VHH binders against Abasic site processing protein HMCES (HMCES). Designs and how they scored, part 1

Scores and structures below are computed, not measured.

Target 1, 269 residues: Abasic site processing protein HMCES (HMCES), of Homo sapiens (Human) (q96fz2)
Amino acid sequence: CGRTSCHLPRDVLTRACAYQDRRGQQRLPEWRDPDKYCPSYNKSPQSNSPVLLSRLHFEKDADSSERIIAPMRWGLVPSWFKESDPSKLQFNTTNCRSDTVMEKRSFKVPLGKGRRCVVLADGFYEWQRCQGTNQRQPYFIYFPQIKTEKSGSIGAADSPENWEKVWDNWRLLTMAGIFDCWEPPEGGDVLYSYTIITVDSCKGLSDIHHRMPAILDGEEAVSKWLDFGEVSTQEALKLIHPTENITFHAVSSVVNNSRNNTPECLAPV
Unless a header shows other numbers, all headers, positions and changes below count from the first letter of the chain; antibody chains are not in Kabat numbers.
F, E and O are the ipSAE of ESMFold2-Fast, ESMFold2 and OpenDDE, as the mean of both directions, binder to target and target to binder. V2 is 0.75 times the mean of E and O plus 0.25 times the DockQ between their complexes.
[cut] stands for letters that were removed.
The coordinates of atoms that the task and the answers printed are left out; those that the model quotes come from them. Centres of patches stay.

## First folded at step 1 (VHH)

Design ca1 (framework vhh_8cml_1)
Fold by OpenDDE, second read of step 2:
Structure ca1 (fold): chain B 269 residues (1-269), chain A 124 residues (1-124)
Amino acid sequence: as target 1 above (269 residues)
Amino acid sequence: EVQLVESGGGLVQPGGSLRLSCAASGRTFSDYAMGWFRQAPGQEREFVALITWSGDYTDYSDSAKGRFTISRDNAKNTVYLQMNSLKPEDTGVYFCAADEYSYYDSDSSAYDYWGQGTQVTVSS
């Protein structure tokens, strides 16, 4: 996964992340660094995206089932990195393969510390290679949305009003991530950054791309992944597998340019 | 699992040139940093060159600097080592290696996959 969409306004995004804590109390996640949230139809690595994480990461005696939402840098910068510039990382940390997560120090160490997060997106993009050509067809991939009588799919939004309704009730894609905290050697603010765990693609997606993000489907999966106080690393990793519960449609080549940030990026063609 | 196959080695005179190729199996080539290592008889394997997954950064051993060039073609799943101004000291088996997430660029232990190697002999 090298491209996502996360364009919802902050308030809408927050409401979409409503949850119940372990006591059954309905809650909204509290924001950390809300000013770093930059909505975009076209998010690329090194940009900031909102993730969910346990409150226990910030507060020693907090209920680990409580959630915080925070924009973090896409591309994990490990805490032990000694250079002053994260751009000097020589290896791709945009993704972490599920099969080697425990073999790689950059991911194993933070995972062992319970630094699990849920990466939020409208969906992600993948490019299908066309046989015999160098051309690639992009697809937008996301959770199936609830068909409302008036607006069944992104493609059915015939009016601006319908489009707004679609996004107001949009089920966000929830991807399993690992984050780390990096303190610059020269001082300054702590950098929070994340990687997306990837798995082999499901059968439905296999013709488009051979890999997919590890998607956490449902509140239970999301809660277990986040709750590092109660759920061990071993148990959490059982949640990492392909899912067939996705849909997709072809989009225009507009998304090919990471500078393009318009609704056209995810519109069906 | 990624399989690596080196080619392009051979016998060359001092001052000559060789171009090594390493073909990777699978569809994940672009996720890996690639490196070249070499091992002379009776010596330990040593770092020669590396290239990041995107090709935006390269590094070389002191011995290779100015003479060798590492490059990659992600569309072909291939990494190359252009070797110019070859010396007898460059003689050895050259290995291609792949590393997905390592931060130790010159450390062979950081690389996950290795080829079988190709023999390079520089002799008059």
Scores: ipSAE 0.022, ipTM 0.360, lowest interface PAE 6.2, mean pLDDT 88
Fold by ESMFold2-Fast, scan of step 1:
Structure ca1 (fold): chain B 269 residues (1-269), chain A 124 residues (1-124)
Amino acid sequence: as target 1 above (269 residues)
Amino acid sequence: EVQLVESGGGLVQPGGSLRLSCAASGRTFSDYAMGWFRQAPGQEREFVALITWSGDYTDYSDSAKGRFTISRDNAKNTVYLQMNSLKPEDTGVYFCAADEYSYYDSDSSAYDYWGQGTQVTVSS
């Protein structure tokens, strides 16, 4: 996973993340650094994306079931990184394989500190190899969406004009992530950055790509992944597996260039 | 856009070793997966090995498993193929290839950028 869409305005995104805390109280996640959130149809590594994490990471006595939403850099910079410029990191931490997460120091250390987050997106993009050509076919991959009214139905054959009508009740994709906090050696603001955990693709995606993000399907999985105060690393890792509860459609090559940030990036073709 | 330049090919006796290098120059993207392919005269290109940009995953053809090791040096934008226990059947032109969109792929059509190749000859 190396490209997502997360284009909802801040207010719409916040409402899409409504949840219940441990006491059963309905809540919206509280924003941290909301000015750093930049909606886009075409988010690449190095850019900031919104994640959910436990409030307990920021407040010692907070209920670990309460959630913060914060923009974080995609591409985990380990807390032990000693260079002054994080772009000088010598390896890519955009994704983290589920089978090696406990072997790689960059991921094992923050995971041991409970630094689990849920990466939010409209969906993600993958490029299918096309036999006989040097070009790949991009696909937009997302949760099945529920029809709420006449204009709320989702269809691959729908025109781009109808696509805008479905965002009002869009079910966001929730991907399991690990984050870390890096303090610049010369001082400055703490950098929060994340990686997306990946697993073997499910049957439904195997013809498109061999790997997929670890998707947390439903509020029970999301809450257990986030709640590092009550759910151990070992128990949380049991949530990391492929899911069949996804859908997709082909999109145009416009998405290939990460500078393109328009609805055409995810429109069906 | 990225340019790939292979080096390290040559003539070696059966049972010998060679280390191929592939240097990437120009504009690079952080998600490039790198692969090695080879082609003998009159045959199609065959997959040899791949490594993801993060180094999280490597994969090898059946003929390369246990004998070849793919690795990378991100500080130098270089990928390597260490070839041990070489056999006459390993003779061919070895190509380095880059794929910025795929996390895991052994199909040659998935690779967007190719080097010009370096000749490996295994003969007495």
Scores: ipSAE 0.000, ipTM 0.141, lowest interface PAE 16.6, mean pLDDT 83

Design ca2 (framework vhh_8cml_1)
Fold by ESMFold2-Fast, scan of step 1:
Structure ca2 (fold): chain B 269 residues (1-269), chain A 123 residues (1-123)
Amino acid sequence: as target 1 above (269 residues)
Amino acid sequence: EVQLVESGGGLVQPGGSLRLSCAASGRTFSDYAMGWFRQAPGQEREFVALITWSGDYTDYSDSAKGRFTISRDNAKNTVYLQMNSLKPEDTGVYFCAAGYDDEYLSPSEYDYWGQGTQVTVSS
């Protein structure tokens, strides 16, 4: 996973993240650095994306089931990184393979500190490799969505007007992530950055791409992944596996250039 | 789309050096990340080293770190593996592999493979 869409306005995004804490109280996540949230149909590594994480990471004695929403840099910068410019990092931390997460220092250390987050997106993009050609077909991949005014779920055959209306009740894709905190050597704000955990693709996606993000399907999985105060690393890692509860459709090559940021990026072709 | 041909293998003494080359045929070599893998008789294929399409990032297995250097020349459609301080444990068939750089950075995700070149480290 190396490209996502996360275009919802901040207030719509916040409402889409409504949840219940451990005591059953209904809540909205509290924002940190809301001004750093930049909606886009075409988010690439090194840009900021919204993530959910436990309030306990910021407040001593907070209820670990309460959630913060914060923009974080995509591309984990380890806390031990010694150079002044994060773009000088010598290795790619956009994704973290589930099978080697406990073997890689960059991921094992923050995971051991409970630095688990849920990465939010409208969906993600993948490029299908075509045998016999150098052309790639991009696809937009997302949770099945329910049409509010029609029977059934939204699909590729629906009109562009119908796609514009679905965002009010869009079910956000919730991907398992790991984050870390880096303090610039020369001073300045702490940088929060994340990686997306990846797994083998499900059968439904195998013709598009052989890998997929680890998707947390439903509030139970999301709650357990975030709650590092009550759920151990070992228990949380049991949530990391392929899921079949996804859908997709082909999109225009407009999405190929990460500078293109329009609804055409995710519209069905 | 990409055809890969390895060369430079051979027999060397422990402590010696070899430089492997992997020549790519096709129009799109510069779009691919390149990796080296090896396989000893009766064992599974294991990762050795990788380099991204631009050459800006490299990674190595723990056994290769400090001894091996991967590099590429996109103008010549070639990737290299410089192997120093060779050990008997480095013996095996070395394979070149290509995968897209916009995929997850994992050696197991390579799609195109060469036929391999034999490296034997023996006294």
Scores: ipSAE 0.000, ipTM 0.191, lowest interface PAE 11.2, mean pLDDT 84

Design ca3 (framework vhh_8cml_1)
Fold by ESMFold2-Fast, scan of step 1:
Structure ca3 (fold): chain B 269 residues (1-269), chain A 121 residues (1-121)
Amino acid sequence: as target 1 above (269 residues)
Amino acid sequence: EVQLVESGGGLVQPGGSLRLSCAASGRTFSDYAMGWFRQAPGQEREFVALITWSGDYTDYSDSAKGRFTISRDNAKNTVYLQMNSLKPEDTGVYFCAAEDWGYSTDEYDYWGQGTQVTVSS
């Protein structure tokens, strides 16, 4: 996973993340640094994306089942990184493989600190290699959506009113992530950055790409991944596996250029 | 419009290093994403690495991750590919490409003529 869409306005995104804490209380996640959230149909690594994480990361005695939503940089900068400019990190940390996550220092250290997050998106993009050529076909991949006129599909020809309706009820994709906190050596604000855990593709996606993000399907999985106060690293890692509960449709090459940020990026073709 | 000229190729032993350069002529180099591709004899060009116009995003093929680093100097109109821990399978003609970000050759409008990299004992 190297490209996502996360275009919902902040208030719509917040409502889409409504949840219950361990006591059964209905809650909305509280924002940290909301001004850094920039909606886009075409989010690339090094940009900021919203993630969910436990309030206990920020408040010593907080209930670990309560959630914060915060924009974080896509591309994990390890806490041990010693250079002054994070763009000089020469290793790609956009994704981390589930099978080697405990072997790589960049990921096992923050994971040991409970630094698990849920990465939010409308969906993600993948490029399918076409046989006999070096052409790639982009696809938009997302959770099956309920109560839509075009089940699991976004209609490019739909009226503006229908497009508004789709997004009001959109089920956000919830991907398992690991984050870390990096303190600039010469002072300044702490940088929060994340990586998306990847697994082997499910059967449904295997013709598009051989890897997929680790998707947390449903509130039980999301809650257990986030709750580092009650769920150990080894128990949380049992949630990391391929899922078949996913759908997709082909999109135009407009999405290829990360500077393009319009609904055309995810419209069906 | 932009013209691209690759340099820095050569013969190197397995485990060695090479730094490829791609010099661009034109007024709009900083507007283009840049990619490196390679082509072994008798094969199609395959993706190696990319860097966006701002330098904010880079990515690599699975075979290049951890060994190769792409960078750019917009003031010098140059993009670089630092190649470490070279293997015989890295042998091929390396091409620099410009225009849009992507993993496929059809996503780039401008191409250099290529520079030969040979990794052999």
Scores: ipSAE 0.000, ipTM 0.130, lowest interface PAE 19.9, mean pLDDT 83

Design ca4 (framework vhh_8cml_1)
Fold by ESMFold2-Fast, scan of step 1:
Structure ca4 (fold): chain B 269 residues (1-269), chain A 123 residues (1-123)
Amino acid sequence: as target 1 above (269 residues)
Amino acid sequence: EVQLVESGGGLVQPGGSLRLSCAASGRTFSDYAMGWFRQAPGQEREFVALITWSGDYTDYSDSAKGRFTISRDNAKNTVYLQMNSLKPEDTGVYFCAASYYEDSGLPDAYDYWGQGTQVTVSS
């Protein structure tokens, strides 16, 4: 996974993340650094994306089932990195393979500290090999959406008035991530950065791409992944597997250039 | 930062073979998918072959299928392109590149590039 869409305005995104804590109380996640959230239809590595993480990471006695939402850099910078510029990191940490996550220091150490997060997106993009050419066909991949009386699929918007209604009840894609905290050697603010865990593609995606992000399907899986106070690393890793509960459609090559940031990037063709 | 250095290019007769090597410096090689691209005079860079970080999957352009084989040796930080049944249209500068995107044949997906090695197929 190397490209996502996360375009919802902050207030819409926050409401889409409504949840229940361990005691059954309805909550919205509390924002950290909301000014760093930059919505886009075409998010690439090194940009900031919103993630969910446990409140206990920031507050010593917090209920570990309570959630914070924070923008983090896509591309994990390990806490052990000693140079002053994160772009000098010699590892590609955009994705983390599930089969090697416990072997690589860059991922094993933050996992041991409970630094699990849920990466939020409208969906993600993958490029399918086309037989007669070097050209790739991009696809937008996302959770199946529940149709309501006033909402439609993104392909069903016949007029501008109907287009925005698609997003009001959009079910965000929830991907398993690992984050770390890096302190610049020369001082300054702590950098929070994340990687997306990847698994083998499910049967439904195998014709498009051979890998997929580890998707956490439903609130039970999301809650267990985030709750590092009650759920051990070993138990949390049992949530990491392919899922069939996804859908997709072909999109325009407009998405290929990460500088293009318009609804055309995810519109069906 | 990954430094990539290609070698193994040269002049070969039509129907001949060449083996290109790409040596990567640094600890990052096993984290990257590796690709080979080529550029003929006056043309844009064209995708040739791709191998994922584990070596589990390979992909080839239509012109390379059946003739070229990409492989990697993670212990030696090296990726190879074995080219058989070479044709004059295979002439060009061959580039090694490292990528975040496992199935992408798009040059924009590649973060690090070698300087290239010249392959000439001529009688």
Scores: ipSAE 0.000, ipTM 0.190, lowest interface PAE 14.1, mean pLDDT 84

Design ca5 (framework vhh_8cml_1)
Fold by ESMFold2-Fast, scan of step 1:
Structure ca5 (fold): chain B 269 residues (1-269), chain A 123 residues (1-123)
Amino acid sequence: as target 1 above (269 residues)
Amino acid sequence: EVQLVESGGGLVQPGGSLRLSCAASGRTFSDYAMGWFRQAPGQEREFVALITWSGDYTDYSDSAKGRFTISRDNAKNTVYLQMNSLKPEDTGVYFCAADSEYLYGDTSEYDYWGQGTQVTVSS
């Protein structure tokens, strides 16, 4: 996974993340650095994206089931990185393979510290490699949506007015991530950055791409992944597997250029 | 950066065995997953086997399963492919490749490549 859409205004995104804590109390996640959230239809690595993580990461003795929402840099910068510029990291940490997560120092160390997060998106993009041609077909991939008057699937028959209504009750894609905290050696703010865990693609996506993000389907899976105070690394990793509960449609090549940030990026063609 | 140099190819009869080696230079070899790929005459390059940086996980193409074994020696910066029960269909140039935490995919997703070593299975 190397491209997402996360375009919802902050208030809509926050309401889409409503949850219940361990005591059954209905809550909205509390924001950290809300001004750093930049909605976009076309998010690439090194940009900031919103993630959910446990409040216990920031407050000693906090209830580990309570959630913070924070923008983090996409592309994990390990805590041990000694250069002054994170862009000089010599290898790609945009994704973390599930099969090597306990072997790679960059991921094993933060995972051992409970630094699990849930990466939020409208959906993600993949490019289908077509045989006999150098052209690739982009697809927008997302959770199935409940079709209602004010929510549902994005269809070719839907008017532009209907697209606005779809987003009111959109079910956000929830991807398993690992984050780390990096302190610049020359001083400055701590950088929070994340990677998305990847797995083999499910049968439904195998014709588009051979890999997919590890998707946490439903609040039980999301809660267990985030709750590092009660759920061990070993137990949390059991949540990491392909899922079939996913849908997609072909989109315009407009999405190919990450500088293009318009609704056309995810509209069906 | 890593530089990869393959060796151990040659001519062998059907049913025979060969052991390929890939020597890597660079202090970061132990941070890379390593793969073997091959390209038969007139065909596209195809995946054969991979091994993670620690050696704890390996994977093989369907044609290689049960016949080939990938292994590595991080102290020697070397990855190996032991090929048994060789068939004429195994003929091709074998390439060693290094993958630095990228998504597993096709040949385009590997960071560094060797020059290849020729394997010919013929009587």
Scores: ipSAE 0.000, ipTM 0.149, lowest interface PAE 11.6, mean pLDDT 83

Design ca6 (framework vhh_8cml_1)
Fold by ESMFold2-Fast, scan of step 1:
Structure ca6 (fold): chain B 269 residues (1-269), chain A 123 residues (1-123)
Amino acid sequence: as target 1 above (269 residues)
Amino acid sequence: EVQLVESGGGLVQPGGSLRLSCAASGRTFSDYAMGWFRQAPGQEREFVALITWSGDYTDYSDSAKGRFTISRDNAKNTVYLQMNSLKPEDTGVYFCATDYEGYDYSPSNYDYWGQGTQVTVSS
């Protein structure tokens, strides 16, 4: 997973993240640095994306089941990185393989510190290699959605006009992430950055791409991944596996250029 | 491989002061954030203060704010906790811990701990 859509206005995104704490109290996540949130249909590594994380990371004595929403840089900069420019990190930390996460220092250390987050998106994009050509077919991949005015789910057969109405009740994709905190050697603000954990593709996606993000399907999985105060690293890692509860449709080549930021990027073709 | 050794604890009267020290060895000290935690008899370990490797961020528990000051001397591989206006409720074993970058307050997020130094505040 190297490209996502996260285009909802901040207020719509916040309401889409409504949750219950461990006492059953209904809550909205509290924002940190809300002005750094930049909605886009076409988000690439090094851009900021909204993530959920436990309030306990920021506040002593906070209930670990309470959630903060914060923009973080996509591409984990390890806390031990000593250069002044994080864009010069020599290895790619956009994704983290689930099978080696406990063996790579860049991921093992923050994971051991409970630095788990849930990466939010409308969905993600993958490019299918087409036999007989050098062209790749892009697909938009997302949770099944409920049609608000009809029985069933939103799909590729629906008109583009109907897609404009779907966002009020969109079920956001919730991907398992690991974050870290980096202090610039020259001083300045702490940089929060994340990686998305990846697993082998499920059967339904195997013809599109051989890997997929680790998707946390439902509030129980999301809550356990975030709650580092009550859920150990070993218990949390049991949540990391392929899921079949996913859908997709082909999109136009407009999405190929990460500078294109329009609804056409995710519209069915 | 990091080893931490606390010192400076003792018996003091209410309103008195103590300076705790934590000497680090093993890895480059200046690469690591440092935290102080305490544990009263029969209680869980609780956060007291933290300082990041750069000193850009320090934070304190509500009970420590205004009374305690955390500082570090990277040339001596030592972190300090200056405790003023001590109260009986400050009594406990004080631990230093490292391998924390300054945003997690949970004891479980620290990998390296000292053995602790006893602080007793009584008349």
Scores: ipSAE 0.005, ipTM 0.155, lowest interface PAE 14.4, mean pLDDT 84

Design ca7 (framework vhh_8cml_1)
Fold by ESMFold2-Fast, scan of step 1:
Structure ca7 (fold): chain B 269 residues (1-269), chain A 122 residues (1-122)
Amino acid sequence: as target 1 above (269 residues)
Amino acid sequence: EVQLVESGGGLVQPGGSLRLSCAASGRTFSDYAMGWFRQAPGQEREFVALITWSGDYTDYSDSAKGRFTISRDNAKNTVYLQMNSLKPEDTGVYFCAAPDYYSEDLSAYDYWGQGTQVTVSS
């Protein structure tokens, strides 16, 4: 996973993240640095994306089941990194293989500190290699949506007007991530950055790409991944596996250029 | 593009020492983590040692710990593997490897040398 869409306005995104804490109380996540959230249909590594993480990471006495939403840099910069330019780490820490996560210092150390996060997106993009050509077909991959079946029958996906209504109740894709906190050696603000854990693709995606993000399907999985105060690393890692509960459709080559940031990027072709 | 050339292999008796060198050419050698791998006939390629581009972090396989030392000289675009107390089971072709940029993901190595033969026998 190297490209996502996360275009919802901040208020819509926040409501889409409504949750229950350990006490069963309904809550919205509290924002950190909300002005750094930049909605886009075409987010690449090194850009900031919204993630959920436990409030306990920021407040010593907080209930670990309460959630913060914060923009973080995509591309994990380890806390021990001593160079002044984090851009040199960007591509190889964009994703973290589930099978070697406990063998890699860059990921093992933040996991040991409970630095688990949930990466939010409308969905993600993958490029299918076409048989007999060097061309790649992009696909937009996302959770099945409420009324998607009815919308497909009516042709809602072919209408920008109908897509506007779909977003009001969009189920965000929730991907398992690991983050770290890096203090620049020359001083400055602490950098929060994340990686997306990847697994082998499910049967439904195997014809598009051989790998997929570790998707946390449902609030129980999301809560357990985030709650580092009550859920150990060993128990949390049991949540990391391929998911069949996804859908997709082919999209225009417009998405290929990360500078293109329009609804056409995720519209069905 | 990065090109890697290994040297320093040879025939050595058990208990002996060898120093392997890997000369890198390409634009940004100091941006690459470097690894050493080995492969014996009929075996899978095995990780031996890793050094980050800054030199501040090194990692070793269990068989290499205490006997091998990885180091680098960024001014000379060279990474080294000092091998002490060599055993017959250390026999194999030794490869150096690098990603396009800094990485600790051993599976992400994109550039490989042709290898240098190390034989440990009497």
Scores: ipSAE 0.000, ipTM 0.152, lowest interface PAE 12.9, mean pLDDT 82

Design ca8 (framework vhh_8cml_1)
Fold by ESMFold2-Fast, scan of step 1:
Structure ca8 (fold): chain B 269 residues (1-269), chain A 123 residues (1-123)
Amino acid sequence: as target 1 above (269 residues)
Amino acid sequence: EVQLVESGGGLVQPGGSLRLSCAASGRTFSDYAMGWFRQAPGQEREFVALITWSGDYTDYSDSAKGRFTISRDNAKNTVYLQMNSLKPEDTGVYFCAAQDEYYGFSESDYDYWGQGTQVTVSS
């Protein structure tokens, strides 16, 4: 997973993240650095995306089940990185393989600090290899969505008017991430950055791509992944596996250029 | 280059409490993830609890969960293990351990070790 859509306005995104804490209290996540949130239909690595993380990361005596929402840089910069420019990292940290996450220092160190986050998106994009050509077919992949006028999920056959209305009640994709905090050697603001954990693709996606992000399907999985105060690394990693509860449709090649940021990027073709 | 010294061990009755301390020498204490391990009579050394660099994360063995609490005071260069509801099977030598690159659940994950402090739970 190297491209996502996360276009919702801040207020709509916040409401989409409504949750219950451990006491059963209904809450909205509290924002940190909201001015760094940049909505886009076409988010690439090194851009900022919103993530959920436990309030306990910022406040010593906080209930670990309470959530913060914060924009973080996509592409994990380890806390031990000694260069002044994060773009000089010698290795790619946009994704983290689930099977080697405890072997790689860049990932096991922040995991040890409880630095688990849930990466939010409308959905993600993958490019299907087309037999015998250089062209690839892009697909937009997302949770099944409830139709406004009928029971069931929205699909590619629905009208443009139905697609416009669906954003008001869109179920955000919730992907398992690991983040870290890097302090520039010359001083300056702490950089928060994340990676998305990846797994083997599910049966439904195997014809599109061989890998998929680790999706946390439902509030129980999201809560356990975030709650590093009560859920150990070993227990949290049991949540990391392929899921079949996803849908997709083909999209225009407009999405290929990461500079294109229009609704056409995710519209069904 | 870090030296660890455990203290606070002793004899307690079942159901009692003890607080172990581990004092680290050096100004870089906050650079280390800290762990507690124990070795019971006739057994191999086993993981008890860990705490990461700034205290962001703690984890426990199944036998310690709900009874033991690990904490640290970086201003005092000290890590603590508060042990409540002690049982005879908690008897053993308790070791403090430190690592600066990552945390772990096995002995091989830690580079620096104290000499241990004896905990005996008996009537």
Scores: ipSAE 0.000, ipTM 0.115, lowest interface PAE 14.4, mean pLDDT 84

